VH-VL binders against Protein broad-minded (TBC1D32). Designs and how they scored, part 1

All scores and structures are predictions.

Target 1, 124 residues: Protein broad-minded (TBC1D32), of Homo sapiens (Human) (q96nh3r1119to1242)
Amino acid sequence: GIHPVYFCSTHYIEMLLKAELPLVFSAFHMSGFAPSQICLQWITQCFWNYLDWIEICHYIATCVFLGPDYQVYICIAVFKHLQQDILQHTQTQDLQVFLKEEALHGFRVSDYFEYMEILEQNYR
Unless a header shows other numbers, all headers, positions and changes below count from the first letter of the chain; antibody chains are not in Kabat numbers.
F, E and O stand for the ipSAE by ESMFold2-Fast, ESMFold2 and OpenDDE, each averaged over both directions (binder to target, target to binder). V2 = 0.75 x the mean of E and O + 0.25 x the DockQ between their complexes.
[cut] marks letters that were taken out.
Atom coordinates printed by the task and the answers are left out, and those that the model quotes come from them; centres of patches stay.

## First folded at step 4 (VH-VL; framework fv_sotevtamab)

Design v1 (from s3 with heavy chain E57K)
Fold by ESMFold2-Fast, scan of step 4:
Structure v1 (fold): chain C 124 residues (1-124), chain A 120 residues (1-120), chain B 112 residues (1-112)
Amino acid sequence: as target 1 above (124 residues)
Amino acid sequence: QVQLVQSGAEVKKPGATVKISCKVSGYTFTSYYMHWVQQAPGKGLEWMGRIDPKDGKTKYDPKFQGRVTITADTSTDTAYMELSSLRSEDTAVYYCATRGFLSSYAFDIWGQGTLVTVSS
Amino acid sequence: DIVMTQSPDSLAVSLGERATINCKSSQSVLYSSNNKNYLAWYQQKPGQPPKLLIYWASTRESGVPDRFSGSGSGTDFTLTISSLQAEDVAVYYCQQYYSLPTFGQGTKLEQL
């Protein structure tokens, strides 16, 4: 069956990020900007204004077909994609601006399917 | 209205090189792998290779490695496929294609195709 | 690489009848971690590029009629057209994307 719709947990996002990308987690902590806050913004807006419309369709279809936990796995995949850039933006002001205005250029949902499937295997 | 528009038909002699273009419109060029697929007359489809336009990294099928070169020009949103040392067996329709919904390698967007004829 | 073999090479079916096309992979295209088959089906009409019909072995692409269905797992896959329409006369290809993409040789579907 299709799993019921639910909202992503801030605790789940933080736990996964800390386990998978500890340097990224530390960069957010040092910047004073919570990674779960940007993830919730992306998820609640369905990446509107962050991804091209076709990638937004891919995001929605991924969550419909693979389950609502993929909302979180896509956020972790975005952080994986941006890992080096995030590590260069240790200042809160720079990191917030980067993530809201420039960060998701070139991110393709399908490039991270295997990565997200491994996340599901390890953390479900 | 997403569209891949390919350059027109080519007639080449054996040993020549052909370069085919695929111009992207209706989406962000750097957001998709661009793939090239060969179809000989009355035959099936063969994947040749792909490029990531974001960083220019390519991957080719071993059958075409050494003869095929795929490039991308982000200033014109155009991908190219160059095939060298042409043989009569290279006579085919060549397609550019990009990722299917939820998979980088299942293709839901295709160019119209470019016929390349290799004859003496 | 993974070799894809279709059967039959050609098939003639009367309008309204069921058409069945088979596809076999030389190794499993089932990814055990996500339990998904990396298998697609395409329709190609003369003078046109292929059109994606089915992906992940059984998921219909948007806009594809309900009469098209995909089934199977691992190495053996089937495309079924439950009631042939005139516009379904085409060549059909299976494709794996478990590794670098490879296609079957194609099955030509003709109206009897």
Scores: ipSAE 0.000, ipTM 0.540, lowest interface PAE 14.7, mean pLDDT 83

Design v10 (from s3 with light chain Y31W L100T)
Fold by ESMFold2-Fast, scan of step 4:
Structure v10 (fold): chain C 124 residues (1-124), chain A 120 residues (1-120), chain B 112 residues (1-112)
Amino acid sequence: as target 1 above (124 residues)
Amino acid sequence: QVQLVQSGAEVKKPGATVKISCKVSGYTFTSYYMHWVQQAPGKGLEWMGRIDPKDGETKYDPKFQGRVTITADTSTDTAYMELSSLRSEDTAVYYCATRGFLSSYAFDIWGQGTLVTVSS
Amino acid sequence: DIVMTQSPDSLAVSLGERATINCKSSQSVLWSSNNKNYLAWYQQKPGQPPKLLIYWASTRESGVPDRFSGSGSGTDFTLTISSLQAEDVAVYYCQQYYSTPTFGQGTKLEQL
C-alpha cells in the first residue's frame, strides 16, 4: 500500500535549516538557490533517482510510522549529511547540479534516525 | 598551509585509556567532518568514526562503539579521539583524516599518525 | 558492511614494467543515478599516512603522476602503474565510500 504524499511548508523547511544548520542555510542564501526548492523535488518524487530502492523503502516506512513531518526531517538530515560538500559549491548552477545528480548517494536513512527524532522533539 | 598535526606516541598498559589530539591549520575547522582511522600492524585500515566539529555530532563504527569517544574543541581547532579499556589488539597507528572534495568519505588530507602501544 | 578484497597480497615488478592491482567489492559500489563508482585508491609508504591517488574509480588526484590509472565498475576494479618507478614501492589500498567506508587488506608492491 501507498500513502498520500504530504505537502510540507517551504517556510518550515527553511526555518529548520536556518536554526539547525546555519552554515548550510548561509551557503544556499549566498548562492541564491532556495533549499526548499530541492527538498520539494525530493519529496514529490519520493527520492526516485536520488536514493537506492532500499533507502526509498526506509524513507516511506519512516513517514508512514512516524508521521508525514518526517519528510521535512529527512530533508534536513540529507543537508546535515552533505554539509561539507554544500559549503564547497559557491555557484547556484553547480550546487543545483550536485544536489540533482550525485549528492544523495551514500545517504542511509538509518544513520540519521536519532537526529530526525531530536528534530521532531525540538520543532514539533 | 592545510595540515593536520597529531600528538606523539603513547605506551599504555591493558585497561588504560588513551587520548590523541589532531590540531587543524589552513582551513576552517568547522567546515568538514574529522575522521579517525586505525591501522594495526599487518592489518588494513579501519574507519573508527567521525565528528562534525560545528556541533559535536559523532558517528562510530560498531566495532569501536562504547569504547571510543571523539570530541572537538573549536577554540583551539583540535579534534580528539579517546579509546578506553585498552587491549593488546588496540596496538596500532591512529590517523585523523578529512576530505576536501565531493565524496563524504574519500580522504585527501591526513595527520601524520600516532603510534599507540598497549603492552603488559 | 561492504567487504573489499585485493589481489595479489604482494607483487614484485621490475622498474619500467607495468604493475596491476585488483580490488573486488562484495556488492556494487556503482550508483546508477550518477554513473559513478564510489571507489578510491591510496598509496602508503612506511612511516607515512596513506596518500589519495584516485577517486571515483578512475579520477586521478591532483599532483598524482599520469602513470597511475584506475579502471573498472560495479564490483571489480584495477589500479595500474604503467611504468614502475622506484618511488612507487609502497602498499596500496582500495576503499569504498558507497556506504560506511571499508578498505581492502592492502597489496605490497616491491621492486624486483
Scores: ipSAE 0.000, ipTM 0.517, lowest interface PAE 16.9, mean pLDDT 82

Design v3 (from s3 with heavy chain S103W)
Fold by ESMFold2-Fast, scan of step 4:
Structure v3 (fold): chain C 124 residues (1-124), chain A 120 residues (1-120), chain B 112 residues (1-112)
Amino acid sequence: as target 1 above (124 residues)
Amino acid sequence: QVQLVQSGAEVKKPGATVKISCKVSGYTFTSYYMHWVQQAPGKGLEWMGRIDPKDGETKYDPKFQGRVTITADTSTDTAYMELSSLRSEDTAVYYCATRGFLWSYAFDIWGQGTLVTVSS
Amino acid sequence: DIVMTQSPDSLAVSLGERATINCKSSQSVLYSSNNKNYLAWYQQKPGQPPKLLIYWASTRESGVPDRFSGSGSGTDFTLTISSLQAEDVAVYYCQQYYSLPTFGQGTKLEQL
């Protein structure tokens, strides 16, 4: 299955998030901010201004070598990385600001290769 | 703008089945759970169950002992609640309710209610 | 299941005076991971569906007048109307959403 960025299903992103990270999914519901909205922004901009140059290269290489579905799996991996921070922001309803301005510092694509492979096995 | 519109009142005999509809407008039907709540005359509120319209996943309160079935039709943005083996104590107003917050179980949007009367 | 018990069953309050309604859960509805109480309050007038007033025990729903406030944590909760208005005459319900949703039996608020 092929999921080009401009045909990426918001329902697919939210289904995966609900299944894998139900507390994060719930936090987005509480905030009123759709997780698919930020994922599509990350994907369409190839994480420009969100990840440093080397991690953007790793993102692109991952999608080229392992397939375009990894665009979605990387988004889920980012949410897994940020799970604790996201849960803290449900109380203030400022989750959108956090995710747009500072959230991805310290994220390394390589730390989540095994996690993404498991997502592919379970949801492909 | 956001609105839930339920089907009209029903009168049924004991042992019959009733099916109530709840049509949504003003939001994306698949974004929130749709819940059904029973209120017997002069009594409080009892949660019956909910559906995730995105995938059809349902959860029911055991009190209804397999008598309740909740379904969703995404082509018409309509949820349904079917209650079988009707008894006189099922006489109640039935509400559909949505959306909310964490786990979608606090309800800020309600249908107008549907009165179901069960009598011989 | 979590049993919700309200007190009193009915209450009569004069216009402009404070009304207080209590709600007790059979077990804690405080979720330690986010420090939130999974408790809501509803207002219901005859012939109308319930209207959400308060969620997370103390957060007012948009459009709800500031005379309504919620307080409490864990198992004991209170809805307060600081200065009763005629339109506040209704039945009030607490609801937990920590597990499968359950409602209190309701408190009927009347004008004295």
Scores: ipSAE 0.000, ipTM 0.522, lowest interface PAE 18.2, mean pLDDT 83

Design v4 (from s3 with heavy chain F101W, light chain N34R)
Fold by ESMFold2-Fast, scan of step 4:
Structure v4 (fold): chain C 124 residues (1-124), chain A 120 residues (1-120), chain B 112 residues (1-112)
Amino acid sequence: as target 1 above (124 residues)
Amino acid sequence: QVQLVQSGAEVKKPGATVKISCKVSGYTFTSYYMHWVQQAPGKGLEWMGRIDPKDGETKYDPKFQGRVTITADTSTDTAYMELSSLRSEDTAVYYCATRGWLSSYAFDIWGQGTLVTVSS
Amino acid sequence: DIVMTQSPDSLAVSLGERATINCKSSQSVLYSSRNKNYLAWYQQKPGQPPKLLIYWASTRESGVPDRFSGSGSGTDFTLTISSLQAEDVAVYYCQQYYSLPTFGQGTKLEQL
């Protein structure tokens, strides 16, 4: 289908990641790979090839009903889900390959609704 | 050397609560999720839940949700698993386990296990 | 929950012979876009915690002997020990990590 076009701030993504998951933020900084880069890829593709279709539907529904900032909150939730794995991939090539090819299985949007609502409450 | 050292065996009566510890050494405690796995005789291995020690976020298997509480104390690098309203079916060896090199849920590092016996 | 079912529940194999253990998942654990299966195999000996042998269905963990191999995709997986050694007598478990982790019931491998 047709999807709305939303503007995503790289500054907002980085600010939230630094505040919420400082070790993950540091891992990205050390790897030379910007967290906003992968977030924008996920968002612009609506997680196509990253989440199964049911989870893509949950992502779209969440953004439609709760607002466009949830595009960012879902990205932070994904980083929260992958925190342990990200901390082991400190080189740019390793982290990029991991996030593009391996990272998002087992991620369910519904597992992080409460987490994302807390992010909205604290950072809107 | 990376090690997970668990507390000793416990004998409890039905309805009691048990709290098992898992002390971490050889890595940064807050960098890895800590998971708990139950192994009841005849049932095999059952994942109970995990905690992120950095912020205390927990996730539980629905089968154990409501009875299990996982906590972490960053001052002592120790994770805890507390199981309440004990029944005979909770007699099991309980393991703490952490990070596989590849996935948060493939476990390459395990504690030695803690036997909990629930008998009347 | 994804239900993992192993077969057989137990088997006996002579030293030097091939041992085969099967694992089925109630739904696919394959990430089709990247062609990766979220499936691990563990070995457990009495009085010891499980030891990771195989991950991504077919990748051997560091230090695991070449005689251990994993195969399969989607819902049907196999652990093979090409030539049984005495130290391989143990219970073997499959585990999916596509969603919240679940384990098979275990397969007891004994020496004939």
Scores: ipSAE 0.000, ipTM 0.537, lowest interface PAE 14.2, mean pLDDT 83

Design v5 (from s3 with heavy chain F101Y S104T)
Fold by ESMFold2-Fast, scan of step 4:
Structure v5 (fold): chain C 124 residues (1-124), chain A 120 residues (1-120), chain B 112 residues (1-112)
Amino acid sequence: as target 1 above (124 residues)
Amino acid sequence: QVQLVQSGAEVKKPGATVKISCKVSGYTFTSYYMHWVQQAPGKGLEWMGRIDPKDGETKYDPKFQGRVTITADTSTDTAYMELSSLRSEDTAVYYCATRGYLSTYAFDIWGQGTLVTVSS
Amino acid sequence: DIVMTQSPDSLAVSLGERATINCKSSQSVLYSSNNKNYLAWYQQKPGQPPKLLIYWASTRESGVPDRFSGSGSGTDFTLTISSLQAEDVAVYYCQQYYSLPTFGQGTKLEQL
């Protein structure tokens, strides 16, 4: 069954993505692949099989210390990190494969702490 | 249009140092680790090390530790592999490789290779 | 250091017939927490870099023909070409990425 917090997060993710990264939001629309689909996969698995172990630890620590909304902010930070790559993937299959198989390799949570803090300040 | 273009073949004397370049195009250079792999004639493939171009963090195979230095220049989207104290057994084709699968080192994109010949 | 051993060192197969290449790791490359085998297969033709065929032991890389398949778990793995084509003549390598990457010695596949 779906937990209420996960349901709220999907709408919140799409709202923030549209406001913060409108070109990325448009790219998802053009591809026919919803950004909330991949974000829910990342969140429900705590980025297991997506982030390196040390970065998973940073993700968990961030959510524990700063609050569960940071689950959403890290998803937006990932999209910020991948913005140029996402804009080049126009087909649903290509974008989906990219995001599931290789996109988060090299992503560092610490590079985006300030960005996430700004998201919290602006969109809380 | 993802492409890794390596510098040309090198001929070096024993004891010399060689520096090979790998220029990236078609993706964000700082998004993926860049790896270097050696292929000596008849030996197969040996992973040498990798760099994270975002912060310059490196990790090397112990066999090459102390002789190999991997660097990255984000202003030119170019990675480098420098191998010092060359021996005849370092004669090999050297590859840069990238875009590993998430938290793994499986390589789907490779440079064309650079032949290094070490001879007196 | 995980040692990868391939068998046979060379194999000759007629066009249209099945080719089977084996790979053994000195320790398990199965990560129990995610139930994934950290094993890849590559094809290399003379004068070319290796080409990734299979990752996660059995997942075919995009663009790789469906006649290529990977199987196995833990320490014993197999690459199968269901119906050999002339273009498949190459050296094949297995690679683990459970720890620092190591490759098998290679299997040379020739047309009989």
Scores: ipSAE 0.000, ipTM 0.521, lowest interface PAE 17.9, mean pLDDT 83

Design v6 (from s3 with heavy chain L102I S103Y)
Fold by ESMFold2-Fast, scan of step 4:
Structure v6 (fold): chain C 124 residues (1-124), chain A 120 residues (1-120), chain B 112 residues (1-112)
Amino acid sequence: as target 1 above (124 residues)
Amino acid sequence: QVQLVQSGAEVKKPGATVKISCKVSGYTFTSYYMHWVQQAPGKGLEWMGRIDPKDGETKYDPKFQGRVTITADTSTDTAYMELSSLRSEDTAVYYCATRGFIYSYAFDIWGQGTLVTVSS
Amino acid sequence: DIVMTQSPDSLAVSLGERATINCKSSQSVLYSSNNKNYLAWYQQKPGQPPKLLIYWASTRESGVPDRFSGSGSGTDFTLTISSLQAEDVAVYYCQQYYSLPTFGQGTKLEQL
């Protein structure tokens, strides 16, 4: 089922994205595709079919040891990782397909540990 | 071993600009933020800002916003801190610093410091 | 910003005796979601950069002697040196990293 944290996370994700990655936020706004829409798929599926098994384990461990807010911070880290790719997608449908099918190949949770800790420090 | 090596002491006149370097060795330069900290005589330590060397994103303390510029050159594993419109109150030792610990935001690795003297 | 205040400004302690340094933050640095205090302690000797001693208020950095310990939670923190050695003569700083980093004014520890 839908966890209570799920509802808190959607507004928090959009607030953080606007503050931290304003160009990415603007790109989603212009595309008509809400960034929370893809984040909800990632979070509720625990990145199943998006991340390799070892990276899913790192994601789960991060949330267990550092707290549930890291579900949000990892979504922002993904958008930081994809910033240039997102800015280059010209149509809503192209952006949706990219984010659902291709974008997270090669994403490593460990590359963004410090970034996420800084997000926690700034936005907790 | 992990080391941060800073450029040498500088003497500047009021209104000038100073640019200090911090060369990294012993770890992957793009894996951690690089921070800059000011220590004025008798004033203690003051965080100025940081850069993410992976993409060049910066964050500055509001006290230095508009005067400080932090940059990184991944081809030489070197971070830079540039401070403009110098005044006598900017006379200080400037440190680059980074963290190496997972799950903490504390500076465990420091450069040796660079003394900047601003006098007329 | 969060203001960090240390006490005392200076103290003198005999070799082998306990030294205690206090640090107060203007607001809580305890993050309730992970129950961690975003507080660090540093040692600085003349002509040297600061050296990290303790992070998360009570976790000793690797290589730091066990005579150094940190305690406290929320707004009130303490650094304790259980048995002062000659090499411990230095200035000590607390630092919060709950928001943009801020440091205390420093406490000078001298040998009596």
Scores: ipSAE 0.000, ipTM 0.557, lowest interface PAE 14.8, mean pLDDT 84

Design v7 (from s3 with heavy chain S104R, light chain N34K)
Fold by ESMFold2-Fast, scan of step 4:
Structure v7 (fold): chain C 124 residues (1-124), chain A 120 residues (1-120), chain B 112 residues (1-112)
Amino acid sequence: as target 1 above (124 residues)
Amino acid sequence: QVQLVQSGAEVKKPGATVKISCKVSGYTFTSYYMHWVQQAPGKGLEWMGRIDPKDGETKYDPKFQGRVTITADTSTDTAYMELSSLRSEDTAVYYCATRGFLSRYAFDIWGQGTLVTVSS
Amino acid sequence: DIVMTQSPDSLAVSLGERATINCKSSQSVLYSSKNKNYLAWYQQKPGQPPKLLIYWASTRESGVPDRFSGSGSGTDFTLTISSLQAEDVAVYYCQQYYSLPTFGQGTKLEQL
């Protein structure tokens, strides 16, 4: 089922985030806002309201060609892209608004191909 | 056409610092890591480190950690490798290298190499 | 760190004959989850940078002649040139990319 898959992806997302971007993980933890919550929104919507159309096509192609686990690696790549901005948003409400409305403008999937492949190599 | 073009040969004295450039053309500079590889005369290839050009994140082989600094300038699509406290053992050809999307750390694109001679 | 050892150090082969170069890693470079060996082969001619021949142990790079083939899994790998041509005289290197990249010491292939 879908719920067990989402539960496993949630745990995996947070494990990878803690290992790769511990300061980002801490920022989310202290805010009370789960990073997996926003990741699941991105994944379920295929980034439709977050990324430019060309980048959505790159996201889909990446997951089709390299495997479904890349949906998780792309989420970690987004957090790596946003690390400095996330660390500067001190309140939960500010962080949520930023991630929903502003943060993914300018994100390019192609900038993170090697980063994602390294994540796959190191964590699978 | 994808090309990595490196700066010319250098002759340095022991204790000096050398900085080699690698100019990228034909692909998006920020899409792939740029790696640096050392080849001493008559010896094999040795990986030194790499940089992610979009954010400047670096990773180095422990053998070179502390002496090597890799940087990237996205305004000129140029990567740099700086090696300090030069010794005669650093005499080598230095290559920049990168990979295409499907190569998985296998380097399919190489610079022409830069000979650094440490003498006197 | 993973140590890569090639054998032989040098090899002389007559034109048209088969050349075989071996590479051994100190630990497995098989990425079990993807069933992929993180192993590449390079050719280097004097005064030139290395040229990628094979990646994932057996996948031939685009433009590489089919006389070149890679085989093996885990810790033992082989590069085979089925029928040596004069242009194949070079030094050959294996490389693992399972962890921080490391190269074998090289095998010099000469024409007998």
Scores: ipSAE 0.000, ipTM 0.574, lowest interface PAE 14.0, mean pLDDT 84

Design v8 (from s3 with heavy chain E57K, light chain L100R)
Fold by ESMFold2-Fast, scan of step 4:
Parts: sequence; structure tokens; C-alpha cells
Structure v8 (fold): chain C 124 residues (1-124), chain A 120 residues (1-120), chain B 112 residues (1-112)
Amino acid sequence: as target 1 above (124 residues)
Amino acid sequence: QVQLVQSGAEVKKPGATVKISCKVSGYTFTSYYMHWVQQAPGKGLEWMGRIDPKDGKTKYDPKFQGRVTITADTSTDTAYMELSSLRSEDTAVYYCATRGFLSSYAFDIWGQGTLVTVSS
Amino acid sequence: DIVMTQSPDSLAVSLGERATINCKSSQSVLYSSNNKNYLAWYQQKPGQPPKLLIYWASTRESGVPDRFSGSGSGTDFTLTISSLQAEDVAVYYCQQYYSRPTFGQGTKLEQL
């Protein structure tokens, strides 16, 4: 079958981030840490050990019913949620640790569903 | 009418803990980060930390080395700053402050300040 | 941390004359993507909290008189008060918000 991870372009992730959250894109660019790198890690692991189990279920349901592009839109929604925190992590090492180990605890997919639908309308 | 109202002056002994409140009115409490700033007598301003009242996430300045705790109570629209293991050099005016627009930490709304004196 | 340094520490200016306060950051606070400088200026009078005057280095806050202006880019910034008024006697602080917020040490402006 078709594997969802192969529908995600690193260029698409970075283009959307630059267009939608230019300050976050610039923070990643200045840090030398590619935002698509962490997004692909989240996607390939289906957010396992990053999101609460109920939120992983919501993520999977969203992608199954609304299409694989929502894998990208949820990553942008996570960056939207973390925008102010990302802008205050000035060191590459601190940003990497933050995003991999603590930032997604407590993230709720449902808080950003409307935001993701707007992204789909604008970028599909 | 947007307003941040802080609790009154405190006098504490060395080693004690102080907890200062900042009550919000006139805007949606969960929409903006709440920051705390210290100003020692005759000295400049130092950012202590902030909280996102929507999810309770905090970030602190390392200078306070685990002594500061910022919390928020969304049922009363009140933010708190707790500082433990008080020393004489913690004698200062403490401000809560916020700003209501994207990607800016320039503070346009300030509480009136709370004087904390650390002595006998 | 970005260190903010103001000069002078204090100055005295006659009413109606120009006052100039300088602020230097230890690293650039210019965001290349949007060409904005993440720098603010505050006025503080005794017994009062700081009042925001200017943000993004040169944008005047609503209600702030036009005699206040900000200029500069990158690491070097200036606050100018044309035609000093008696009410302008205060301590002035610069602040960067490019990263974790840091303030300058302050400049005391007094009437000559």
C-alpha cells in the first residue's frame, strides 16, 4: 500500500512554515536546525512518545479521514502552538532538546483543527 | 479598560518565601503571556520569567536558579510569582507585565508594582 | 544572553532643547526575514511602572508624543526627544526582545 510518510516533502514543510510562521522559520534557519528534520521524526514515529495517546489517536483519525497532507498541517500547528517558546530558544542545542523531549507534552490536536483546515484551504 | 492589579507590599525575613499576585481585567487572560520583572532599588529592570496562562507553560531566567515559580489561575484571571530562599538582595519592586500582539515582547501593560523588603 | 549598554548614564538638558540617548546590543537584534529590529524604549518616573514609548526600534506607541523618536538598526540605537518638556524628566531604558528579554542599565534624564 501507500505509505503516508512518502507524501511529505521537506520542501513543502519548509515552504508552508516560511509562508505561515516566518519568524519561526527564521529562528530555525538562524539556529542551523532544519524544521523539516524534526517534523519527519514526528511523522515517521506517528508522534509516539511525543503526544499523549488520545492525541495520537486524533492525529491518525485526522490523516485517515482528511488526507495525508494533514501530517504536514499538524506539524505547522505544533510550531504555531510553540511559536513564542521557539523564538526564545537562542541556542541550537536547547531548541533541539526542547522540541524532542518536552514541547509536545499537553499539545491538543483539537485546539488547532480549525487552523489546519485553513492551511488546507490556502495551500492544497 | 485593561488593568493589572498586584497584591500589596511584603516584609519577609531571610530564608522565607514570598508569593505575589497579579489580577487581570479588561482582556482575555489566556490570550497573552504574563511576564514578571524585578527592579532592585536604584537599579535597572531584570526579566524573571513568563507563563502562558492557556497551558501553564513557564520559562525562567537562570539567574533565579530554581527559586522562582510562576503560576496562573484561569478561574480568577490571576497570575502568581513565588520567590523562595529570600536574601537581602531580593529586596526590590516586582512587576507583572504583558503585551497583546504577535511576535512582540515589548510590554505595553504593567501592574503597579509590589515592594518586597527582606529584613528582620 | 544579549547585553544592552546605554550611554550616557545620566544627562542634563534645558527645556526646549534636544536630548539624545544611545543603546548598544552585544549582538544584532535585526530579524533578517522581516527586516525588523526587536528593540523597545521605556520611560520610568519615580514610583511608577515603566511606560512603553517605542517598539520595533522606531514605531511610536499609541498616545506617545511625536517629540519622541527612535532610530538605528542592528546593534546601535538612539532615542531622541526633540524640545524637552518638564514632564520628560525620567529614567529611560532600552530593551531587546529578539531573544530572552534584556534591558539596558538606564539613562537618567534631568532638567538643566
Scores: ipSAE 0.000, ipTM 0.529, lowest interface PAE 13.4, mean pLDDT 83

Design v9 (from s3 with heavy chain S31K L102M)
Fold by ESMFold2-Fast, scan of step 4:
Structure v9 (fold): chain C 124 residues (1-124), chain A 120 residues (1-120), chain B 112 residues (1-112)
Amino acid sequence: as target 1 above (124 residues)
Amino acid sequence: QVQLVQSGAEVKKPGATVKISCKVSGYTFTKYYMHWVQQAPGKGLEWMGRIDPKDGETKYDPKFQGRVTITADTSTDTAYMELSSLRSEDTAVYYCATRGFMSSYAFDIWGQGTLVTVSS
Amino acid sequence: DIVMTQSPDSLAVSLGERATINCKSSQSVLYSSNNKNYLAWYQQKPGQPPKLLIYWASTRESGVPDRFSGSGSGTDFTLTISSLQAEDVAVYYCQQYYSLPTFGQGTKLEQL
């Protein structure tokens, strides 16, 4: 069948991030770590080990009911949530460790539904 | 600055068709839905329909379905609302409206309105 | 087919006094997945288009004075003007956007 990875272009992720959160995009560029790499990891794992089970269920429900593009919009919402923290991590090692081990604490899908709707309106 | 500028007032006879325009400036025309809202004299607001200027997809309120046609011209950044088979009850101010940063159907940006008078 | 009903139809309030306008929806406009109420409030002055005041039932639009506040959830909503000013004389409309948009009939606010 159709593999979920084909719904998520690295180009689309980076285009949206550059347009919506240019300072975050710049921070990733300076760190040498591609934002699409972490997004694809999150999406491929359905945020397993990154979000609580309840939030994983909200993520899956959102994608089922609102469409597969919301896989990308939720990744941008996560970067929106972490914007100030990301801007403090300019070294590649620091940013990678933060995103893999600490970053999604406190992220709730429902806090960003209106933000994701705006992304859909602007970029779908 | 974001601005919606509508065409001028129209006087039509019953059975005629009216077509009013809404010219967009200050943002990317294809970025947001464009909505049309009717306000009859001394009455409230009624949503008529909307268009996605990016692909021309339209959605209409069932009350206007079959009489209203909404179109968009991306070369001139202009949306149009055409209402056919006019009756005296269609005498109203017609607004185009869109959103900035909210749900697609809450409207923070409005045109100035176009008065359409239907009389014999 | 969500019907929005406002009360009262008209209201006269003295300058500096509180004005309260109510709005009831025939169905809940609360989306349980995001816990948001899909409800907006507009102000319309004669000869002008409506102006958005409140969205998500209680979030004030940028540039709207803090004397305007929205409250409520589900089916019952309130717009409050804590201290009426002369420029607040207008017709006020509630609007749901949970489904295809529908507006209340409007409440005319006059200075007493």
Scores: ipSAE 0.000, ipTM 0.527, lowest interface PAE 17.1, mean pLDDT 83

